# VHH binders against Radical S-adenosyl methionine domain-containing protein 1, mitochondrial (RSAD1): the designs that were tried, part 26

Target 1, 237 residues: Radical S-adenosyl methionine domain-containing protein 1, mitochondrial (RSAD1), of Bos taurus (Bovine) (a5d7b1r34to270)
Amino acid sequence: APGSQRAALYVHWPYCEKRCSYCNFNKYIPRGVDEAALRRCLVIEAQTLLRLSGVRRVESVFFGGGTPSLASPHTVAAVLEAVAQAAHLPADSEVTLEANPTSASGSRLAAFGAAGVNRLSIGLQSLDDTELQLLGRTHSARDALQTLAEAQRLFPGRVSVDLMLGLPAQQVGPWLRQLQGLLRCCDDHVSLYQLSLERGTTLFTQVQQGALPAPDPELAAEMYQEGRAVLREAGFR
Below, E stands for the ipSAE of ESMFold2; O stands for the ipSAE of OpenDDE; V2 stands for 0.75 times the mean of E and O plus 0.25 times the DockQ between their complexes.

## First folded at step 17 (VHH; framework vhh_7n9e_1)

Design CC5 (from BB6 with S52T; at its last look DockQ between E and O 0.79; V2 from the best seeds 0.81)
Fold by ESMFold2, look of step 17:
Structure CC5 (fold): chain B 237 residues (1-237), chain A 121 residues (1-121)
Amino acid sequence: as target 1 above (237 residues)
Amino acid sequence: DVQLVESGGGLVQAGGSLRLSCAASGFTFSDHYMFWGRQAPGKGREWVSGITSTGLIRLYASSVKGRFTISRDNAKNTLYLQMNNLKPEDTALYYCARVTSDSSGYRFDYWGQGTQVTVSS
């Protein structure tokens, strides 16, 4: 029956700090965001979908999209309260927030924890400053490592990261060293993602114009295989 | 003249992927919440995923979490369901459903004819 349905909820934060060079989404960075209005919209929409669906239990909530760590912790709390009013939200439900190192200070991360977040997904992409510039990220490798250390302190065993492979000019050896360094800073999950050149992105244009070498799919496959081996040896999934 | 037309179904091996589309016409698509539902033989209709008009809130039944992704393109009046790692139990007629609101609240008021998805083992 619909009233016995268990479900996962995804909350899409629509704003980024800066447009990433590889993202295919048409993200918007508006001046003067009316967060109170957005918060009301998120609350109403979450409750409406849950009531329509007849969901009895929400097993997880994932705050994703642009840069959810730019949201006020109050907005996160309001959405979680709205979910709990419309359905059962067990205390052990996984509540994940995607965070960007530039927007995630220790005090903000702690405030997200107080708001009900119990897992972080940190969009690192790379621990190499040249690669970060290529991807249009606003943080340095040092910022990323600092944020990871603080996140581990605040969310022990509940911090996941992503690491991108198959970037233009990337090499297996140096990339594996990045991964190995990351494993000393990550305590939950590492996601390995291959770059996909999407039409309409800055990165696609640079490759098409010859400003950057084309990514090598066979090299990317080797990186993935070697990376998975490193993760398995270290006990990661 | 509300129309919802699904496509993209077919026969696929377990572990495979399909992308379903729902083409909407005869109404302002961007004003409506949308759901994907399915009906397997011998079972009642069940929803599998829902999305708000803005796309900001998305809902997934536990049985499809992590495998299915709902999306919409309001400029093309199209709803999508990306289905990955398909299993035989996903075999069903898949249909999109429109949500409307009135003085009595929100309700489903239109369903498409559906597109058949068959997953062989």
Scores: ipSAE 0.756, ipTM 0.921, lowest interface PAE 0.5, mean pLDDT 84
Fold by OpenDDE, look of step 17:
Formats: structure tokens, sequence, C-alpha cells
Structure CC5 (fold): chain B 237 residues (1-237), chain A 121 residues (1-121)
């Protein structure tokens, strides 16, 4: 079947360092992962899919899923090279990699850049250590800010940051202060994500058992509205 | 016999969402790449999204990038297409398609009957 000559490619990294308390995605904790085998698989699959589809130009590549920043830069490079061999990958194509602060040292981020990544999406999630623990994240607010600083240095104007809202016991005021603080360090894009309690997750169970308060949808809505206003005022889309 | 049965289509307003499903039977679903395609009135068939057997690599036509998400559940022999921020130009009959491999390479060999998606302005 004929298809579009232009396409976007998504590369899923199935492993996380730790499963987030809110995540119900099928992710694996790496225990002796054969990355070479996975790299081979990704390369073959990417090329096969592109050639089959008849894609002439890849406009974007997105490395996401679990924690792509756990992948070696060599793996990322290999996948991008495979893409470039199967289709035209212009220099102005957007190549984004999701990164968690815990796994993203400055040197590692630089290596991803050298591999062909030209945009970073930082899974910051919160600038509150208590909230980060609640979410099952392994990084601290300090780690997050350090990673963000390095990312901004290496990828100026090409760093996205994810911030969650609507967490149990989370309040509008403190959350807005987090956002405002983040905007002093971020100059590209901020994504606001409302927490969704999913059945089968640790967080869901904790709320159900009364260990944590249920998220307040009204507060979440207020956070989102006020957050968007703050972003607009700051010149963010 | 190989069967692909699509569902989840319907009428939706612009900006709305739909989730399509493709139920596969008669073959080892987990061994095949799968695609979603569509055919709009007066136009030819075009693929909109593809996914490898493992789900590790996913492909999107530029026209649906950022709006559509392809996924699969190999345990349920089901392919999915989450369609968000639908536009009138997305109006089409949507098909799922199986990819097969032989000595000549990879190709599409089976298509479902399709499910109609209509997006009103």
Amino acid sequence: as target 1 above (237 residues)
Amino acid sequence: DVQLVESGGGLVQAGGSLRLSCAASGFTFSDHYMFWGRQAPGKGREWVSGITSTGLIRLYASSVKGRFTISRDNAKNTLYLQMNNLKPEDTALYYCARVTSDSSGYRFDYWGQGTQVTVSS
C-alpha cells in the first residue's frame, strides 16, 4: 500500500531503572540486559519498517518509552545511522531523546548529542523531593536542576521539561512556585501532565487503601489553568 | 483462515478522539508487523502508522504525527490506534494490515474490512 513519503519514527526503550509508582506501562527493570542484542533488533526493525513503508524522508525520530537515557549513546547512534541508511534523515530533522535526571550525566548528554540527538525531553516531573519519592522517582530536585542546566548548556533552546500536576496532597500555590522556578531555568518548552491514577499501580493501591489522599480533580484543573496562564505570560506555548 | 476485524470507528467532532481496534486471528499475531491504513473518499489507500512485531519501533505518517498512537497487545492478538485531535481530513475507512516476509522481502498480504471514521467540522 502506498504511504506518506514523510514520516516520524518512534523508538521504544523498554527498560526503566525503576518503575514509577504511577506507571502501568509494560516496562522492565534491566537485569543483565544484552544491549548489543537489543541494538541489533532496533536497527533491523527500524530499517525494515522504513523500507517496507517506502518512506523517503524522516522528519523526526523520538526515543521514548521507559528510560531511553539508559541506552548507550552507541545504541542511539546505531539506530540513527540505520534510519539514515533506509531513508533521508535531514540535518534539520528533530531527534528527541527522553532523559531522566538520574541517568543523564553531562558527559552522557554530550555523547547523545554527538550520536545525533538534537533535542532532550527531561522527565523532571517535580521539583519537590517528597513528590518525587511519591512518584517512585530516583532523582532529587537537585539532580533535576543539575541535569536541566547541563541539558540547556549542551542543547540551547532545545530542551523540553515535563512537570506533573494533580498529585495526592499537592497544592496549587507550591506547585505554581515549582513551575515559576522551572521557568527561570527553562527557555524552550514545558509540558504539563495531569496525574492519572491507573489500576494496578502502586499509587492506585496506596490511594485506595487510604495511605495517600485521592487527587483532587478541582485542584488539578486549577493547577492546569493557572499553569497555562503562567506559561503564556512567560512566552511558552 | 487469516482474519482481521476492525472496530471503534464512528462519527466524532473535530478535535475529538477515537480508539480503533483490530482483532487478529488465524495466524501468529506476535510474528508480524502490523499497519493501520485508511482510504478517504475519492482517494487511494495510504498507510498512516506501522508497528513492528515487538512494538519497539513505530512509524507515523507526517499527517498524523503527534495525534495518533499505534500499539499492540500480542497476548490479546489486538492492534490499536488511538486517534486524538481528529480533523475532518482524517475522515476515511480505516484498515489494519498484516505484513508478511518471504524470499522477496516484506509486503502487505492481508487487510481487514475496515471501520468508518467520520470527523465533522
Scores: ipSAE 0.866, ipTM 0.967, lowest interface PAE 0.4, mean pLDDT 93
ESMFold2 (binder alone), look of step 17: mean pLDDT 84; pTM 0.833

## First folded at step 18 (VHH; framework vhh_7n9e_1)

Design DD1 (from W4 with L59M; at its last look DockQ between E and O 0.87; V2 from the best seeds 0.82)
Fold by ESMFold2, look of step 18:
Structure DD1 (fold): chain B 237 residues (1-237), chain A 121 residues (1-121)
Amino acid sequence: as target 1 above (237 residues)
Amino acid sequence: DVQLVESGGGLVQAGGSLRLSCAASGFTFSDHYMFWGRQAPGKGREWVSGISSSGLIRMYASSVKGRFTISRDNAKNTLYLQMNNLKPEDTALYYCARVTSDSSGYRFDYWGQGTQVTVSS
């Protein structure tokens, strides 16, 4: 039943830069994207959903999905304008955009800020180049750190990063060293994500066929617990 | 004939997780916006989450943001609600609702029977 509510919006950008070896949910890769048509679809659907819900105030908007930093800043601005027309979007609402190192140049990040983004989520995944290749990422660890530094300059105190654990053949010690190195470069939030093998992905197939060892759930649990302890000791959440 | 059938409810301890499903039949699922709503004992209905027909826009009531995730699989005519970090106040009958359009706009026109979610303290 509709009512007067406060809500969060999630905007799913459907295209990835490249199909990831571990992600089955975002299958689409750009092949001549008609962004104007997609922008109109996002605008119409956001306005319609808000009107149906009776939501009066949108307290956050998260641009996620595939690689949202591939979207033009104009698309982000259009969606935020549509939200503001259909409901209140206060100036202090959290507006987050998920970005990856290869598509998030400083000028693009600044343009997203001008469009209304006030927080970034940087998809690092790993600071080890072999692990990045395993995950199907197109950036190096050095590229990731450079992008993180630029993001922190433009959005001080408002940049979160993610780091993946539980990858095949990963070990606690080396992974904790990655985390410690990352903490020397971060100022807000670090998210720890455990790898989930999804059927239909390249990584799942490689493990099933024995080309890679199966992830060890006990090891992943240990990595998570020790990683959270390191984050707490350093004052992170 | 339109049919919406929820499943996946049950009794769960606080902090636990459940995944609800809503199987749709008798209409073109991909043309419709869908919502999850809930009704706690002695209270009126409230919406919890909504999703556009394409799935590209998703909305969450502030009380469930970050804990619940709505999704849909248009090829399987199924709507989902992943519920994590459940709290006793999430205890309710959960139902999916279909949106349709007419000349005056969009409106809710069909509801499932619901699936009970009970979260113990």
Scores: ipSAE 0.736, ipTM 0.910, lowest interface PAE 0.6, mean pLDDT 84
Fold by OpenDDE, look of step 18:
Structure DD1 (fold): chain B 237 residues (1-237), chain A 121 residues (1-121)
Amino acid sequence: as target 1 above (237 residues)
Amino acid sequence: DVQLVESGGGLVQAGGSLRLSCAASGFTFSDHYMFWGRQAPGKGREWVSGISSSGLIRMYASSVKGRFTISRDNAKNTLYLQMNNLKPEDTALYYCARVTSDSSGYRFDYWGQGTQVTVSS
C-alpha cells in the first residue's frame, strides 16, 4: 500500500529496573535478559517496517517504553545503523532517548550521544522525595537534578523533563514551586503529566484501600492550568 | 477465514480524540505485522501507522506523528489506534491491514472493511 515517504519510528524497550506504582504497562523487570537477541529483533523489525512501507526518510527516532536508558549504547547504535541502512536518516533527524535518573550516569549518557542520540527525555517525575517514593521511583530529587545537569552538559538545549501532577495529597502551591524550581535549571521542554489511577496497579490498590487519599481532579486541573501558564510565561512550549 | 473488523470511528470536532480497534480472527495474530491505513475522499489508500509482530517497533507517517499511537494486544488479537488532536484532514475511512511474509518478502494481503472517521472544523 502507498504511504508517506517520511516517517517517525518508535522503539520500545520493554524492561524497567523497577515497576512504578502507577504503571500498568507490560513492563518487565530484567532477569537474565538476552540483550543480543533483543537487539537482533529490534534491528530486523525496524528494517522490515521501513522496507515494507517504502519510507525514504526517517525524521525522528524515539526510544521509549520502560527504561530505554537500561539498554546498552551498542544496542541503540545498532538500531540506528539499521534504520540508516533501510532509509535516509538525516543528521538533523531527532533521535530521542527516554532516561531515568537511576540508570543515567554521565558516562552512559555520553555513550548514547556517541551512538547517535541527540535528545534526552528525563523521567524525573517529581522533585519531592516523598512523592518519588509514592510513585515507586528509586531515585531522589537530588539524583534527578544531577542527572539533569549532566544531560544538559552533554545535550545542551535538547533535554526534556517529565513532571507529574495530580498525585494523592499533592497541593497546588508546593507543586507550582517544584515547577518553578525546575524551570530555573531546565532549558528546553517540560512535559506535564496528570496521574491516572489504573486498575491493577499498586497505587490504585492503596487509594482503594484508603491507605492514600484519592487524587483530587479539581486540584489536578488547577495544577495543569497554572502550570501551563507558568511554562508559557517562562517561554516554554 | 481471515477477518479484520474495525470499530471506534465516528464524528468528532477538530482537536478531539478517537480510539480505533481492529479485531482479528482466523489467523495467528501475533505472527503478523499490522498496519492502519486510511482513504480520504477522492484520494488513494495510504498507511498511517505500522507495528511489528512483537509490538516493539512502531512507525508513523509524518502527518500523524505525535498525535496517533498504534498498539496491539496479542492476547486479545486486537490492534488499536489512539488518535488525538484530530484534524479535518484526518477525515477518512480507516482500515486495518495484515502483513504476510513468504520467500519473496513482505506484503499486505488482507484489509478490513474500515471504520469512518469524520473530523469537523
Scores: ipSAE 0.874, ipTM 0.965, lowest interface PAE 0.4, mean pLDDT 93
ESMFold2 (binder alone), look of step 18: mean pLDDT 83; pTM 0.827

Design DD2 (from W4 with L59I; at its last fold request DockQ between E and O 0.85; V2 from the best seeds 0.83)
Fold by ESMFold2, fold request of step 21:
Structure DD2 (fold): chain B 237 residues (1-237), chain A 121 residues (1-121)
Amino acid sequence: as target 1 above (237 residues)
Amino acid sequence: DVQLVESGGGLVQAGGSLRLSCAASGFTFSDHYMFWGRQAPGKGREWVSGISSSGLIRIYASSVKGRFTISRDNAKNTLYLQMNNLKPEDTALYYCARVTSDSSGYRFDYWGQGTQVTVSS
């Protein structure tokens, strides 16, 4: 089947940061041994898929999935080298890595840059510490903002962030103030996304049992629309 | 017998979404790279997205990047294509394709019959 000469590549990192019990990982896998095998698998699969596709130019590479910032920078470099061997990877191609605030220290971020990453996607999710605890996150709002500032120093104009809406007990006014505060320190893109309650998670159970109020879909829709207006006024997407 | 059966096509307005499925049987699905391809009226076939056997590497043609998402569920022997923000130029017969390997390397060896996607203005 004939195909495009230009493509985008997505690399899915399969490991999560915290206790894999909610993602069905129940064992501790030695990071070094497991990662070396994974690195070889990613390299082989990227090269094979690119060769099958007939792609001549890779316009972007996105490292996503579980917690890609847990990957060794060596793994990221190996995958990018494999891509460059199988197709043209221009120096100005967007190479994005998703990072969690507390697992992406300044020295690790710099090492990812040396490996070929030139854009970061940082999962802030909230700038309210109570909301972060509710979401099961290991970082504080202060730590997240410090990581964002370091990321922007290392990747100026190339750091995107996310902010969640539709959390239990969340209100439009306070949430918009979070967003406005975030925009005073962002330099590229902000993504807004709504919480989805998944059966079998701690959050779903707390709502089901009445320990937390159910999210309000109409309120979430208002938050999204007001948030988009704030982003447009500030010159963001 | 090898079978690839696509479903989920239909008529949708521009800007809309569809989710395609490809049910696989008669082979070890998790050992195979898979692609979604399409054929527009009066045009040749082209691939739009591909996915490695493990699902860890995924590729998108530039024309569908950011709008289409490929995935697979190896436990259910099913390949998926989520199509968002559909445009009239996405109108085509969409088919899944299997990759096989032998002594000479990797190649496409089987295609489904396809599912029609029609995007109106």
Scores: ipSAE 0.776, ipTM 0.924, lowest interface PAE 0.5, mean pLDDT 84
Fold by OpenDDE, look of step 18:
Structure DD2 (fold): chain B 237 residues (1-237), chain A 121 residues (1-121)
Amino acid sequence: as target 1 above (237 residues)
Amino acid sequence: DVQLVESGGGLVQAGGSLRLSCAASGFTFSDHYMFWGRQAPGKGREWVSGISSSGLIRIYASSVKGRFTISRDNAKNTLYLQMNNLKPEDTALYYCARVTSDSSGYRFDYWGQGTQVTVSS
């Protein structure tokens, strides 16, 4: 079938080090993962889709899903090489990798850069340790800031940060202070994500059982609106 | 018999969202790459997004990048297309398409009847 000559590619890494309390996606804890087999699969499927679609130019590649930063840089390099073999992958193409602070040492980040990654999306989610624990994250706010600093050193102007809002018991004032603090050390993009309680998740059960308060949608809305205003004022998109 | 049945289309305002579904039957869904295509009035068919059999690799036309998300549930034999920030130029009949493979390579061999998506300005 005819289609666009230009395309974006998404590469899903299906594994996480730990399942987040709010996540209902089929993400697996890596136990005995045959990464070589997975790499082969990713390479074949990427090339197959590109050839089938007739795409001549790949404008962007995004490594996302669970925790792509758990992948070896060699796997990332192999996929990008495969893409370049099947289509034109210009040097100015955006190649983004999602990374969690826990799995994003400076050496690993540098290796991803060497592999062809030129943008990072850091999933820090919160700068509050209590909130991070609530979300089931294994990193601390300190870890997150360290990762962000290292990421910015290696990828200047090309580091995005994810911040969640609308958490149980979360308040607008403290959250805005988190955002403002983050903006002082962020130089590219901040993505705001409202928490959605999903059935089958630990967080959903905790709220349902009364162990945690239900998120307030009005507060979440206020956070989002105020947060967007703060971002715009600070020159962020 | 191979069947692909699309649903979820409708009329939405610009900036709105829709979620399309494609129910597959009559074949082993998990063995096939799948695509979403569309045909706008007066235009030819074009693919907008594709997904590998495993779901690990996804491809998007540049025109829908960042707005559309393709996914699949192999246990439910269902293909999905989440469409956000819809634009008038997205108005089209949206089709689900199956990819088959043989010794000669990969090709599209089945298309659904489609579901109409209309985005008003």
Scores: ipSAE 0.875, ipTM 0.967, lowest interface PAE 0.3, mean pLDDT 93
ESMFold2, look of step 18: ipSAE 0.760; ipTM 0.919
ESMFold2 (binder alone), look of step 18: mean pLDDT 84; pTM 0.833
ESMFold2, look of step 19: ipSAE 0.753; ipTM 0.919
ESMFold2 (binder alone), look of step 19: mean pLDDT 84; pTM 0.835
OpenDDE, look of step 19: ipSAE 0.873; ipTM 0.967
ESMFold2, fold request of step 21: ipSAE 0.765, 0.770; ipTM 0.921, 0.925
ESMFold2 (binder alone), fold request of step 21: mean pLDDT 84, 84, 84; pTM 0.840, 0.839, 0.835
OpenDDE, fold request of step 21: ipSAE 0.869, 0.869, 0.866; ipTM 0.965, 0.966, 0.965

Design DD3 (from W4 with L56I; at its last look DockQ between E and O 0.90; V2 from the best seeds 0.82)
Fold by OpenDDE, look of step 18:
Structure DD3 (fold): chain B 237 residues (1-237), chain A 121 residues (1-121)
Amino acid sequence: as target 1 above (237 residues)
Amino acid sequence: DVQLVESGGGLVQAGGSLRLSCAASGFTFSDHYMFWGRQAPGKGREWVSGISSSGIIRLYASSVKGRFTISRDNAKNTLYLQMNNLKPEDTALYYCARVTSDSSGYRFDYWGQGTQVTVSS
């Protein structure tokens, strides 16, 4: 079947160092992962889809899923090379890698850049340590800010940050202060994500059992609206 | 018999969302790459998104990038297409398509009957 000559590719890394309390995706804790085998699979499947579709130009590649920053830079490089072999991958194509602060040392980030990554999406989620613990994250707010600083040094103007809202017991005022603080050290993009309680997750169970308060959808809505206003005022998209 | 049955289409306003499903039967779903295609009035068929057998590689036409998400549940033999921020130009009959492979390579060999998606301005 005919299709678009231009396309975007998404590469899923199925492993996480730790499962987040709110995540219901099929993510695995790496235990003896054969990364070489996974690399081969990624290369083959990427080329297969591209060749089958007849895509001539790849406008963007996004490494996401679990924790792509756990992948070796060599794996990322191999995938990008495979893409370039199957289709035109211009130098100005956006190549984004999702990274968690825990697995994003300066040396690793630099290596990803050398591999062909030209944009980072940092999953810091919160600048509050209590909230980070609630979410099952293993990094601290301090770690997150350090990672962000290093990322911005290596990828100036091309670092996106994820911030969650609508957490149990979270309040609009403190959250807005988090956002405003983040904007003082962010120079590209901030993505706001409202927490969704999903069945089968630790966080869902905790709320259901009364260990945590249920998120307030009205407060979440207010956070989102106020947050968007703050972002616009600060010149963020 | 190989069957692909699409569902989830409907009428939505611009900016709205729909989630399409494709129920597969009559073959080993997990062994096949899958695609979503569409056909707008007066236009030919075009693919909009593809997914590898394992689901770890996903392809999007530039026209739907950032708005559509393809996924699959191999345990349920089901392909999905989450469509957000729909536009009038997304109006089309949406088809699920199976990819087969042989010594000659990869090709599309089965299409569903489709589900109608209409986006009003």
Scores: ipSAE 0.866, ipTM 0.963, lowest interface PAE 0.4, mean pLDDT 93
Fold by ESMFold2, look of step 18:
Structure DD3 (fold): chain B 237 residues (1-237), chain A 121 residues (1-121)
Amino acid sequence: as target 1 above (237 residues)
Amino acid sequence: DVQLVESGGGLVQAGGSLRLSCAASGFTFSDHYMFWGRQAPGKGREWVSGISSSGIIRLYASSVKGRFTISRDNAKNTLYLQMNNLKPEDTALYYCARVTSDSSGYRFDYWGQGTQVTVSS
């Protein structure tokens, strides 16, 4: 087949632990999820898409979407096996799973490793409990730091985190201190995400109704630039 | 009749972004895997990204990984390609392609006319 022989696969886990207040990404909160049925669908869809594409080598697999750490490690293993059956999946391929602190206990993280995951992306969003509540996250800052420490123990040098900027009422100084504190705990990559108010989310409605101040785009731009400078000084990409 | 109509192309400077849309009609869109392909001047067709019927499994050619994002809205019968950090080598006619199944398995059976993307240095 002409064109790309090499590809990256993305698995979009459709369920969240709790409805996010800030994103209009799949707003599913599971009620009695039939994971065996979902696992079968994921396997079939992965194999079919790979065969259609004629891809010979899958260089990376990324488990993202809602809350992929809610998936059983068996589901992750089944998808990776399906990929290996349909195309070459080298042993050194990057296999990343997005995890949230509440569903990513140390024993679960180890089980994901055994299933074939070799890199984690931890959805911290914030290290401030008020900001976490605003974002509708179910974990505390302390829980997030504990999960990060365990993740780094199990996946040394292979843990990335995300930190959100541009939240209502957020200020540059306190946010930069939050970032700097995070860097003492992080060993690979930090992603800075600017809040985008999505129509149909709780957060959008609260801002529209005046219950929360609108995010300041000039402030967010300053935060991003200062945050990138802090990351560069610390040796992060 | 089956129709696939692309839009959103244009001229953009390197590093810029474009969002392509593919409006589908004349079939049950949610039953079909979909791909975005492209054809550069003097080159054959190549796929760049694919997506399963449910949207759960998505595939990216290595040349566009991390820069392009495929998505679909099955309620609106629309396929999307968000293209970020565009490079001159991304210059091509971009088209969406429908997948169907028959006795020989899955195959591509319909293509849109395409939308031109031109990335200048």
Scores: ipSAE 0.716, ipTM 0.908, lowest interface PAE 0.7, mean pLDDT 84
ESMFold2 (binder alone), look of step 18: mean pLDDT 84; pTM 0.830

Design DD4 (from W4 with L56F; at its last look DockQ between E and O 0.78; V2 from the best seeds 0.81)
Fold by OpenDDE, look of step 18:
Structure DD4 (fold): chain B 237 residues (1-237), chain A 121 residues (1-121)
Amino acid sequence: as target 1 above (237 residues)
Amino acid sequence: DVQLVESGGGLVQAGGSLRLSCAASGFTFSDHYMFWGRQAPGKGREWVSGISSSGFIRLYASSVKGRFTISRDNAKNTLYLQMNNLKPEDTALYYCARVTSDSSGYRFDYWGQGTQVTVSS
């Protein structure tokens, strides 16, 4: 079937160190993972899709899913090489890797860069330790800021940060202060994500049982509106 | 008997969202790569997104990047296409397609009847 000669590729890493309290996706904890087998699979599938589709140019590659930063840089390199063998992967193509602060040492980040990654998406989620704990994250606000600083050093102007809003008991003022804090040390992009309570998650159960207050959709809306305004004012898209 | 049945189409305003489903039967769904394609009025068929058997690799045409998300549930024998920020140019009959493999390689061999997506300006 005919299709576009230009395409974007998404590569899913199915493993996380820990399941987030709000995440309802099927994610696995890497225990004895045969990464070599997974790497082979990813390489074959990427090449197969590209060749089948007739794609001539890959404009972007995105490593996402669970925690792609848990993958070895060698795996990332292998996938990118496979892509380049199947289609044209220009040097100016955007190659993004999602990373969590816990798994993103400076040496690993540098190795990802050497592997072909040229953009990072850092899953900070919050700069409040209580909120991070609520979300089931294992990193601290301090860890997050350290990771961000290192990421920006290695990938200047190409580091995106994820910030959540609409958490239980979260207030507009403190959240805006978090955002403003991020903007002082961020120079590329900030993505705002509203929490969605999903059935079957720990956080959903906690709210349902009254252990945590239900998120306030009005406050969430206000956070998003004010947050977007702050981002625009600061020159962020 | 191989069957692919699409659903979820409809009329939506620009900027709106739709979620398409493709129910597969008559074959081992988890063994096949799957694609979403579309045919706009007066235009030929084009694929918009593809997904590997495992679901780990996903391909998007540049025209739908960042707006469409392909996924699959192998336990339910279902292919999905989440379409966000729809545009009038997305108006088309959307169909799912199965990929088969043999000694000669990979090819498309089955298509659904499609579901109509209309995006008004």
Scores: ipSAE 0.878, ipTM 0.967, lowest interface PAE 0.4, mean pLDDT 93
Fold by ESMFold2, look of step 18:
Structure DD4 (fold): chain B 237 residues (1-237), chain A 121 residues (1-121)
Amino acid sequence: as target 1 above (237 residues)
Amino acid sequence: DVQLVESGGGLVQAGGSLRLSCAASGFTFSDHYMFWGRQAPGKGREWVSGISSSGFIRLYASSVKGRFTISRDNAKNTLYLQMNNLKPEDTALYYCARVTSDSSGYRFDYWGQGTQVTVSS
């Protein structure tokens, strides 16, 4: 049956290192993680879904969700082996892992490569230390640049990043300078995404209480348009 | 009584987005793997996406990868399908399906009536 024999697999790591001030997508923060139990669950569920689906070929695997780089490389390897046992996982399949700078030292990145990861998506968000603090990130801009340099060395041509726009008090000029500086460290893809204030987050409460100004949607739209132009000029799509 | 009720379908222009919901009742939703399937006019049924009981493992047919996102909220007993960048060939009746397990293995055992998605060019 067309579309039923080939598939992409997504593995959602449920835990963040620290709950982000701006998003409510992943709300589990571990008190103590029984990773062996989680690894067994991921392995069983991947094999079961693949058998149910009748998929013969898995063309890509994406490790996402909270902070997948908190997973041990052994867990990543175990899931990939389980996939390969349940279906064909070609050697050239794209295997992507989302990482952030605080959990992604060069030795850990190399270990993920040995486990079967061949592409990284770095959850950077910003290269401005004030913006990182506002977003509740635990890394500095310098940490982020170090991680990007290691990632490019270990995964040449296979590192993508994201950059957030529309933050409180953000301005077009300084933000575009961040983007332009980032293009020197990224060789695959740059994602631009706009802050959305979600109820139940720390950032929403701070804006609601007047501790931070509300994001300006017209400014965010300008930032997106200008950012896309910079990306196109540099050869990104 | 087991019930699966889909909603969120409708008419949308190509390139648009829709979010489908499947409200589940009459069983322990969090114990079941779930799939979204579809049936285009005059064609057989096909699955497009599946999700494990925990929600941690998700599967996408090649025709929808990168455009569709499956998710679940086990506290609300609801399955979702976010459909972005819709194409006319996505026009179909979309239905959710429950998986059960027994001593013989895993199988599909319940289907919803479906919600119509029509994508105009």
Scores: ipSAE 0.757, ipTM 0.919, lowest interface PAE 0.5, mean pLDDT 84
ESMFold2 (binder alone), look of step 18: mean pLDDT 84; pTM 0.831

